VHH binders against FAD synthetase 1, chloroplastic (RIBF1). Designs and how they scored, part 2

Target 1, 279 residues: FAD synthetase 1, chloroplastic (RIBF1), of Arabidopsis thaliana (Mouse-ear cress) (q9fmw8)
Amino acid sequence: AEGLSPVAGGIVALGKFDALHIGHRELAIQAARIGTPYLLSFVGLAEVLGWKPRAPIVAKCDRKRVLSSWASYCGNIAPVEFEIEFASVRHLNPQQFVEKLSRELRVCGVVAGENYRFGYRASGDASELVRLCKDFGISAYIINSVMDKNQVSVNTEEEDSKSKERGQVSSTRVRHALAAGDVRYVTELLGRPHRVISRTRTQDLTSKRGRISLQTSSLLNLPPGNGVYKACSLIVGDKHPISCKVIVDTSNLYIETEEERFHNSDESQEFQLLGIEFG
Below, E stands for the ipSAE of ESMFold2; O stands for the ipSAE of OpenDDE; V2 stands for 0.75 times the mean of E and O plus 0.25 times the DockQ between their complexes.

## First folded at step 1 (VHH)

Design d1 (framework vhh_7d4b_2)
Fold by ESMFold2-Fast, scan of step 1:
Structure d1 (fold): chain B 279 residues (1-279), chain A 122 residues (1-122)
Amino acid sequence: as target 1 above (279 residues)
Amino acid sequence: QVQLVESGGGVVQPGRSLRLSCAASGFTFSSYAMGWYRQAPGKQRELVASISGSGGSTNYADSVKGRFTISRDNSKNTMYLQMNSLKPEDTAVYYCARGSYDYWEGDAFDIWGQGTQVTVSS
């Protein structure tokens, strides 16, 4: 018999999946109502396109934790992320891409947002996706955008709020909220507190004058903008979170805590991962 | 390196037209979806219109459907927004934006230009 693809028989959600915000979560929820949910993500875009990559909103090493937190929304099944090299699909037209999903990956269906685009030079849209899925015998479900909860109903709202000044939940909104230091708003958009991961030297986890100093270059994902953040948690391995205050500068991040010394599971390692949760 | 430069803004009476231009450099223009955002005083930036890399697909905010037309000329690395039947509510700074290369979701626009002011007043 032939080998099965990692997503064979599954329902794949299609999207960029940068922030893993509540809009992305809704795609996974809808996939889970139909079958086994997967997120289908593309990697290597910046290298293929020849531009400098941006800091991700979610650290690569932290993505599985976020997806595991969605299990309770998805019938107690955590969605699994399946990555495809962008270089391997870049030249596929819409028909060839859907053929790959159906014949090579053997998925049973797809879930995508109403603004989804695909295929070489973004030549395919959501309606083309539905048509092609039907042609290849797989189900397709197009989901309306999840609106930012500060977005108002059209009929009865006050004049100042009628303009839909905040539209759909998006990774762009998350990036702007982070840059503004609005971690409460970030938490609303993500459905969880924002967690920054640092790859730091084990010896540097000991508090000096009540502070731990980290270089911004040690951070694996996007921190919030410069400012003081009072309601934070420090996470080291499987230990209990430690309450802390975080100060973000242009070049450094400072963690202030009453804990003077940190125990960690990998004391023999030169480097380890440190989590900083905002709000 | 990547640069987006808007032009064509100004002050205009209600019911009149303006055409905005966006000159792009530092990347392969035809490979990227492009869009126009706007931001009115005290408001968040909103997506007004978007266009695929080939120009074959366009999308518009409900507030501008039937009045605005987005287009692009890949040979000139330039995108346009033709704004007809302008209303006071269209007063905003308009930003050119670059989107994702091939796979676009509604939040794919991450790079904006400096903006050009459009004021619609009597």
Scores: ipSAE 0.013, ipTM 0.257, lowest interface PAE 7.9, mean pLDDT 80

Design d10 (framework vhh_7d4b_2)
Fold by ESMFold2-Fast, scan of step 1:
Structure d10 (fold): chain B 279 residues (1-279), chain A 122 residues (1-122)
Amino acid sequence: as target 1 above (279 residues)
Amino acid sequence: QVQLVESGGGVVQPGRSLRLSCAASGRTFSSYAMGWYRQAPGKQRELVASITWSGGDTNYADSVKGRFTISRDNSKNTMYLQMNSLKPEDTAVYYCAAGYESLDYTSEYDYWGQGTQVTVSS
């Protein structure tokens, strides 16, 4: 044999994994209770499927940091994201997809949400996943949807209609909260502060009178909507976070802090990644 | 946030037609893929039909292909299911669903309606 599958013997969580929200974290937690946790993610979906283009919620370069932060919830084992080219699996029906998980990837089990759909033209559902996994000798665990935190505090009949307005934690809900500038709610949905990553030339990272200007085009993921954000943090490499205020407009993002905190000593660096945490 | 409200369900005789509507309120309706699911008593929920965010592609369950037509009007924030040649086997609660996904890969939908009953009986 040429080698072992990177996820062989592991438990893979199945999902879209756009936001890496607390619902996705729950899938990883459940996987970790059974075996070694992995997230099974597809790459190239938008190009292959003709999805309407949009900025990612989590920058590609920042996903490993988020998953590493889940280690404390997952028995001190950070989940690993395993990427598959979507073009290579697009044509697989439900049976063929589960066969690939079992025979090619050699996983021991799968974890999926109750609304999970899979296979060519989404022809398989969670119950079909369980049946096919049993046929191929791997374990399947279907997890109930994680609900918005505010719903657990509603305890009257008059609030029943309001509870129905607050549904499952989802990437769409995260996007709506970001667009509204509600970074506190975003933090509740993500279980962490939202971090925007900028790719900026070191020579352009200069402050005069404590203000830095970044072009929106330099951002690698979705910023919150236009507005003023207090109690933010600027993260530069492994240095401790710098307290700042952030102003977001349609073309630029402005960071306000003390001038001395932006002094650069590395003259040879052309580009660097900056993290900006909101709330 | 998006809310989905179904309408158009009812009781009809075999061979007749019904048109279901799903009205969406909230932001970014035109960015969502949408679909109709149904669940009959004692059966699993099944996908009946789905439509991409642009309306450029549709998918149908084999049991309804040629009889049902899904469509959407993004200017009215509404999705439709035209059900022709109804059979007793089509009796179910029909659910509207929305998510930012294509017809080829729908891992889950983000929003669901409350459902509307369709009963086909003599």
Scores: ipSAE 0.013, ipTM 0.345, lowest interface PAE 8.3, mean pLDDT 79

Design d11 (framework vhh_7d4b_2)
Fold by ESMFold2-Fast, scan of step 1:
Structure d11 (fold): chain B 279 residues (1-279), chain A 121 residues (1-121)
Amino acid sequence: as target 1 above (279 residues)
Amino acid sequence: QVQLVESGGGVVQPGRSLRLSCAASGFTFSSYDMGWYRQAPGKQRELVASISGSGGSTNYADSVKGRFTISRDNSKNTMYLQMNSLKPEDTAVYYCARDEYGFLTDSYDYWGQGTQVTVSS
């Protein structure tokens, strides 16, 4: 009981939280208006359900940075992500799941979408979530489906009227936009530039004709589709972002920078995380 | 209630074509992104193709790009998968799936019963 629940007294947003897009951010904002915001995420979903794993939209190591960037929307409190193994909850019926939230995790409330489903074989819906939360003495706040349809933020520097017709924000839409190489639309959906993380040994980096070559196998999350991306930034450790052009193909990602000081061969570091922002 | 019904599967020779259909009922079809998944015996279920609610955006697994085409007819509440140049490795049960609408979930929440596709000589 004492200190065992990291979300005790908090408000947990319920969802899949793949992309951490502006819709997920809205759940966190609503949680922050009520109390201390947390995202309740499931891990191991693909393994338990027998799904072929997909590359994540946000690298696991980069998720905390994204959530920290939401602090200004959440009363200067960065939402914290709490992960539960899906295997540990897949068998729970709706009542048992809410009981776990209330009695074991000791949350004060939940925020979820109107289309949210939970419990064994998704037998519980948002209406049942509200009823069960009331029974267990915790607050429940449901985001209306009407809000879902118009959650795409319009960039004031964009004049593309087609963006208004899109109207929907989802990780599926983010994946489609990435595959199409539409990084401007990806930025609208995420509320931030898409950042790809590479884990590479500094000594294994190659420079041919001023290009840094990375294998796609070094990438920790989903890159945009094959193409040339001119308005990118390279992020190395705590150094300032470096303007670059990125070329994505099936096997490699090539980075062309105006600064030729990236080599750092003298450091002898085993591995370095590189951030590549598109847009 | 939400219902998805697949049809159009069968047994075909390599290089032939099949067209799968998914008839949807119990929800506002045009509001949901949809997808086709497949699962071969002893293998993990994998996404084959997906399509946005309006039909304006599509995505395909690398193994089927250039051979398969996903489409939808929102007036008929039906999604299709046109499968050309079929290969033995395309043999699987094919499932129709509804993505959860909006920003609140990113996983497919409703699956059909599936339709068997067998590609053999």
Scores: ipSAE 0.033, ipTM 0.508, lowest interface PAE 6.5, mean pLDDT 80

Design d12 (framework vhh_7d4b_2; at its last look DockQ between E and O 0.13; V2 from the best seeds 0.00; counts 0 for: pae E 6.4 > 2, grease 25.4 > 24.2, placed apart)
Fold by OpenDDE, look of step 2:
Structure d12 (fold): chain B 279 residues (1-279), chain A 121 residues (1-121)
Amino acid sequence: as target 1 above (279 residues)
Amino acid sequence: QVQLVESGGGVVQPGRSLRLSCAASGFTFSDYAMGWYRQAPGKQRELVASISYSGDSTNYADSVKGRFTISRDNSKNTMYLQMNSLKPEDTAVYYCAAEGSPWYLEDYDYWGQGTQVTVSS
């Protein structure tokens, strides 16, 4: 029995899910309203397209956590991410892609944003998606773009330079906000505090006087720009978050905690994952 | 480095026309869908028009449909927005955007700095 695809019978959200921001969440929410929600993610884009490697917004190991946190928005069902190798689909035209969704993956429906583009050379748009889905007997739901909350502010004439950076929620915007060190805005865009994950040797976690130093090279995802961040939380394993201050420079993250006893009790593990939440 | 440079903005009277241009560099322009966005003061950035990589497909906001025309010349790495019958409501900073991949995208990865369009009597 040719094993049913993991997303068979499900509703698949279509998008570039780099940041897992509130716009992405909205896609999942919509999917969950209709059926079992999945996120369809392409992997290996950078390799196929020859892009310079860049740090992801969300650490790979942290994606499941983020998606699990969406369960409350999705009728208590956490959306599951289904990954497809981009190399396998890179040459597909819009029709071929929808055919794959319908006939190979056997999805029941798709959800996409109004600005969604797909197929080889991004030739397909949301309207075409709807048309093609109809032709192949699957449902298509197009949702409006999610906008950040701050843009609804009143006609005040003052073109605050900051206002130019607000608008449609996007992964690109998240990256820019992170680079600028605007963790508050990042939190708004993500609908959660940004969490940076570090893989650190247990031996290196020697908190001298409540200060932990992490090398930037140990980070599994994109930190905020250089600066001082006073309202942060350190997360170690399943322990309660610890309030901390974080100083970010080009080479290191310095974490300052008031709690002296950051005894990483499990000396048995060579490596530990640390989480730092900003905001 | 990827660059998008908008030009053609300015101050015009209602009913007049403007033509915006977006010059692209640093990427294979012909492989990417492109779009125009605008942001008015105190308002959210909104899609104005989008165009497929080949130019064979276009999409317009309802507010500009029939008045604006998006086009592109891949040989010149340039996208255009012909704006006819301009209204005061069209006053905004207009941004050129490029999709970040020659395949599926939810987000535009590249943005211009924007060009100011002011429609006033």
Scores: ipSAE 0.036, ipTM 0.395, lowest interface PAE 3.0, mean pLDDT 86
Fold by ESMFold2, look of step 2:
Structure d12 (fold): chain B 279 residues (1-279), chain A 121 residues (1-121)
Amino acid sequence: as target 1 above (279 residues)
Amino acid sequence: QVQLVESGGGVVQPGRSLRLSCAASGFTFSDYAMGWYRQAPGKQRELVASISYSGDSTNYADSVKGRFTISRDNSKNTMYLQMNSLKPEDTAVYYCAAEGSPWYLEDYDYWGQGTQVTVSS
């Protein structure tokens, strides 16, 4: 009759999870080796910290699809996200945070990257996380950073600590690659093609001479930089992907396909979600 | 390359004032929330004051409220800390920082080298 926390008894991966990149996937994989995998995400960071708002790398409505795709890596159990408002934890010291994990959320274990910081003003590190988790009866597992394969060189051993910081897969690196229009590199960092989601008026979905025009303001997540992308896929509802060319400029996206009409338009809705995969 | 350079520190008598400056380069300053941190001998680094990317919101440690004022000038890529009514317990190295994520740090906070403030009784 009494509700347990959604993550009770589970193994939570700790992180921001903006990109859901291969480093985040590794945390989920390791959590799944131990028990029921969750991602424990903090939301509301920009408002609390006073950051300029940024478009998300993964559209909110697309996150479940991405996590479901990880099931084959996670013993056929897709990890589930649980969100915590950052304002509610911002002032907790490291001990208070681990106490919340143990007594309020009732997690069984945690998985975190080797560079993980937590608690007020990031005062706790991975070593302290392990110590505190032991004190509160939670298993803790520290996972090595996933390195970007394009950054590994013959000098990796000489600059091991510096190479880890500069060569690790990160959401910042994904944002840089997107801005540069390097969608092949983005695919490597994400472990999947980048998918941009647009909330599109149903009337605008009808192709005119094989061309759909979308405003960038209709996008729910970060597109690649201005350019022409020849090997793309258009996803409309649950239909098979349609091969297309996409032209991105500052104000618009243009989708060019050989099909002039789409047979699966849901005329009963004012808006539909349109997926655009790059690469 | 990102650079944060603090200036304006020094030795002052209790009750006096200092104004710290932080000059930023190598990144889009107006996109970042900024903060002043301090580290007294034998203590961990702690937040003193923070300011949102636009300057519309500020926050202060309880120990400095009413005495310190944080501000920024995005046209000059500079952040300031006006420190009035200084006390011996304000003695510390003061650091300028662009705030990063506190939980999963794929990006590091950007930090200056620090400027010494000494309030001699």
Scores: ipSAE 0.034, ipTM 0.483, lowest interface PAE 6.4, mean pLDDT 82
Fold by ESMFold2-Fast, scan of step 1:
Structure d12 (fold): chain B 279 residues (1-279), chain A 121 residues (1-121)
Amino acid sequence: as target 1 above (279 residues)
Amino acid sequence: QVQLVESGGGVVQPGRSLRLSCAASGFTFSDYAMGWYRQAPGKQRELVASISYSGDSTNYADSVKGRFTISRDNSKNTMYLQMNSLKPEDTAVYYCAAEGSPWYLEDYDYWGQGTQVTVSS
């Protein structure tokens, strides 16, 4: 808790950062054009806000891999995620929050979406963020929202009024697409294939009768809805991805591949992290 | 399709009461924390009241404490806002919302289209 701020001198993107979708990536890109990019994310929201616990879209252990993949968009600098307990900031008014960014965290600037709200009960808006940042000597940059560019609609000319109502890319759209089993649409929203991480015993990685069975309780993040997924990849340690078919049901996830055995680099470990990408 | 539909708005005199309803469909309502936001003319959208997924915990903006009561009926997929002792400063479009950060409105899972409440003589 004591010491120098880990984001000192940086440019922090402000947002919830659930899915790490292309809209979140755009905030990081804009931050990287100004200085060293960071994501300032809140944790502990469910406890504070009375949410029923849910599986995250991105496994906590997998978030750094996703952010590292953004380096090519961010001047070869991978954004770093800085987590703040929401309980510690939820009662701060707008001025107090900006003061925390400037004086405690010592950031050089902020990037936020045009509809950003902050401070106790969302009392601050993007315009107030800009004014307060100026008062505290830090830069503020407000970015237009990234719109969903799903190309399913071919009738843009005839449906111009409806196309203007096309929603922003959001974690909600990602959750809905996952629930529907629409992994292609999920990939468009995320800018990457959806990866599910399982924590499983090393011995359970051996194929039994042509398949591996994983309990849904072993999954560290949200799988797509029940169904059959034919264009998937299995990632085990540092090994090259293995083509597979995945079957998702209520209690289990089944991985079917032509490889009878998986070579794991560290058989001394009782548990391994297994990645499953949906194509 | 997910929908949140607000109703119960209208024009009332100061000191009167209104009850807003938010009917939810297309998702498991009992799994979602819910809230009421409002946006007054020329002002930012603000959180008025929130309720946990179970209904066991509620929170209110200081300006409405003691006057407004949030509640939910999970068997009917409906959330309510009982607004008593209405004041001209309560004039706003009221929105129901399902689960999201009050600090970033774009990250709310679902929003209604809003219902107008006008308090005037």
Scores: ipSAE 0.158, ipTM 0.566, lowest interface PAE 4.3, mean pLDDT 83
ESMFold2 (binder alone), look of step 2: mean pLDDT 82; pTM 0.829

Design d2 (framework vhh_7d4b_2)
Fold by ESMFold2-Fast, scan of step 1:
Structure d2 (fold): chain B 279 residues (1-279), chain A 122 residues (1-122)
Amino acid sequence: as target 1 above (279 residues)
Amino acid sequence: QVQLVESGGGVVQPGRSLRLSCAASGFTFDDYAMGWYRQAPGKQRELVASITWSGGSTNYADSVKGRFTISRDNSKNTMYLQMNSLKPEDTAVYYCARETYYDILTGYEDYWGQGTQVTVSS
């Protein structure tokens, strides 16, 4: 049977929400100007499409914190992420997708970038989205892409990307900057410092000669490339951020600080989540 | 630009074998699933076989199971279709494809090769 949709009466931003960069933030800002903002995110994309699984830019457990930080830009309303199983929508044509948004999810409107594509085999474009939204009685607002203010050269030697071609902010640019160890550029693209989350044994969070070693396998999202990062912060639960230096190596992250113990007061937990913020 | 180039087609007698190759360029080959499709005259194009990004899993049409083997060499940006025990009903143009069934953001580009003819006749 049908029930009330979690996003009923809301305005949903449509886009690829992998990095939660300033381009994604702009979609949420525009949605918030119209009504209650939601991000419509797909789950299981790589598995369904047979794409190479890769470390996320934002750890799954950290996404809500990032969206909460956008509240000040969105009229003091934190956008809420609404997940849809990609397998459930992958075969919908453009008309069926908009019908799902209107009739099943009962949204009041959509916000999408000018380069948005949707429906089976991405057969619909932004202009078709607007037309179909009018047919189903929901508002559509198409925004211009957010442009990268950094003057770093963009090569087209990789797969052709509308974002790269137009100098737009994109998750591809974030991944490239991260791999290059350019955490200042990453911060500019994200509108926030990059935070890596580690799931580490509580017993291993004691400094040995001023250094903590974390295995790369304990990281829940993508670290920056190999190098020395001097302006970092270690975040543990509700404790004050701890200033530190981070060395990224092939298989480990080394955290150098004057603190001797870096875990929550409750030592009954076998594992702890650590946040490492770069810049 | 994305380019897929098929080779290895030809004319063979029933029961013989052919190996098709697809050379890919213009994208990160090992990030994508790849597939082989075929189309006989007056028929719909149909999936023959597909392979995930790593080669870790494959899928086959019922009509070719046990006879055809799809594989890939990511170091060479090349995908293969080994076709054994060929039958007259395997006669078709075979197409290499980069498989993306739905991508709401990158804009789906249905990348196909030009096709290579396989004819099985006595």
Scores: ipSAE 0.013, ipTM 0.435, lowest interface PAE 7.7, mean pLDDT 82

Design d3 (framework vhh_7d4b_2)
Fold by ESMFold2-Fast, scan of step 1:
Structure d3 (fold): chain B 279 residues (1-279), chain A 120 residues (1-120)
Amino acid sequence: as target 1 above (279 residues)
Amino acid sequence: QVQLVESGGGVVQPGRSLRLSCAASGSIFSDYAMGWYRQAPGKQRELVASISSSGGSTNYADSVKGRFTISRDNSKNTMYLQMNSLKPEDTAVYYCAAEYSDEWGTYDYWGQGTQVTVSS
C-alpha cells in the first residue's frame, strides 16, 4: 500500500519522450481515450559513442508545463510523466520489461508507435510487445506514426522499410530543425513554440545597454542554432511575456529588449529561471 | 543485432599512416551512429572519432584533430579511420563501436579491438 505504483491501473505511453513533439502527444491522446494517461520515460540516457553530451530538447523543469498544455487534447486530463532510470532497465530483455510493467508497476495497458523497439539491444518490436502484454494480462495498443505534414512523400511505399525516420515526426527531426535555426518548423513539429530555460543568478538579470548576456552553459536545454531571432518572448515567472530579439552564438545567447530588470515578485531568490520562446 | 570486426592495425614508425577498417554485418549500416575508441594500458577507454547515423556530423578528440579522418562507405557496410602523422602516444587498442537509438533507449555494439603500436 505504502509503496503502491504511481501508474497502477493507468495506461502508459511508451517512448523516449525527449522532445514531447506532436507524435508523443498523439500517444498521450490515445492513452487518454482508454484510461488515465501516463508517459513512461527514461532518464540518464546518453550517447555512448562520445558525441558531445546532448542537451535535452525540453528542460526537466519545463516538462510539466508542456504536458499540462496537452490536457485540452486529452479530455481535460493532463498526462503525468513517470520516470525510470535507464540504467535500472537497460539490461532487461523484452519479457522482463513487460513483466515489470505488469507486476511491479501494475499498469492496465500500454500505447506505443508502430516502429517501437524495446528491451536490451532493442531486441523487441511492436508485435512482440503485443504478444508479451497478452501473456501478462496487459492491453496493448499500437498506433500509426504521426507524419510530418510539411514533408512531401514521393515514392513512400518503395522506401517504407529503409528508414523509420523518413516522414515520421521524431526528436531527431526536431534536433535537425533546431540546428538549422528553423524555429517555425520546430513549432510545427512540437505543436508549441520552443522554450529554452536559463538558470541565472537574480543579480545578473539586469539589462546592460539594452542587452542581457547568457552563457550557453546556463541553459538547461537545447537552443536553436547560431543566428538572429527577431520574434521571441522572454518569460520571467508569472509576469507578462516580454517581446525580445535573441542572438545565439557558439558560447552565448543575447537577449535584446527595452526592459531593464526581469524580477519575479520574490527578489529573495538567489537564482531565477528565465524562459525564452522562439516564434 | 550488429557484429563489428576491426582490421588494419599494426606496428608503424612515428610519422607514418595507418587506415583502420570496421566491417559491420547483421543490420542496415546507415541506421547506426559509428565511432572509434581507443584504450592504452592503464588508461580509460576514450573517444577518438565519431560519425552520425544520418551522416550529418563528425566529431574528433582534440588530440587527433587534423591528423585523423573518420569516414563510412555504405555500399561496403564499412567505417574507416585514416590515421596520419602517427605519434607514440597514439599507441592503443582501437575499438569500433556502433550505437542504435530508438524510443526505448540507446544500445552499444563493440568490436573486439585492433592493436596499433607506434614505435621505432
Scores: ipSAE 0.013, ipTM 0.232, lowest interface PAE 8.0, mean pLDDT 80

Design d4 (framework vhh_7d4b_2)
Fold by ESMFold2-Fast, scan of step 1:
Structure d4 (fold): chain B 279 residues (1-279), chain A 123 residues (1-123)
Amino acid sequence: as target 1 above (279 residues)
Amino acid sequence: QVQLVESGGGVVQPGRSLRLSCAASGFTFSDYEMGWYRQAPGKQRELVASISGSGGSTNYADSVKGRFTISRDNSKNTMYLQMNSLKPEDTAVYYCARDYGEWEYSDDAFDYWGQGTQVTVSS
């Protein structure tokens, strides 16, 4: 219908949503307590700002699976991600952005973190967001930063010296943990195992010394740093996960399984999507 | 007001070293993750290295791993980039940046980016 937006009547969580970490999950949980939860995310930021794009933490094709896993935290409602091209909002000041949320998108409310910044040159902060939302007749809820220590079991290992340096959960912290090969810490920050998606030609899935070699260029999202990862799972379609060992180097990712490997669907496809979970 | 001021750039021959500094003011420095970016003429701005607020975690672009070291001194509100074994392809303007909000918007006029410091590697 005319005037109906995809997020009309909903509660939208505001953020970059790079990692979909437990801090982002907390925004969705709070939105779900108020109404129908949505994530309002921007795409094309690097292109618009002239930055070299970084590999995403979560593959674009895998984001809906992650959000669906949050349903149990969100009153059995899976949050839906609504993407806006950054170029379309780049020029908006704080008032114009809130007006777009209220008048054009017809949202009932917003949820944002205490450090949220918006509008031209990030001129708007969380307090300005609350004030403008009140002016436009929508609800605003500001959520305190999710601290890594408060979201994970106090029963973390004593010898994990990296855990002693923990602070606010952030996508940057996830990227640092991935680069260090600390997949256990990554799992704590994400609230789930990190899953890398590969899109590769079926014919290029060649076993060599009992290994399957994938080029790093076939990966749709950020792998952990170079190293050996013993407690991994290979996911092919809707089949049960297959235990595997993964070796990451600069140009390749090698998968070793204990059983015969299966890379094909029932009908041979030219390309195949593989999921690789670390930890 | 947030202010970032880069220094330490210059012209060097291949294989030499430079140390960049970024002096920060107007915010609680230790609360923020910081990074170095670079931009060569006609190329996109790219992340070179980043460092957590405590300094306990660092990350590097593949092109600089083993050659560059990022560090910070929170008592001086200063971040550093030690650049060793410099190559001609390292030639760029280097920018200091604060990790900055969930939604940041700028028409190439970032208050939380410094003015940049030029590094030129040529023989």
Scores: ipSAE 0.030, ipTM 0.480, lowest interface PAE 6.2, mean pLDDT 81

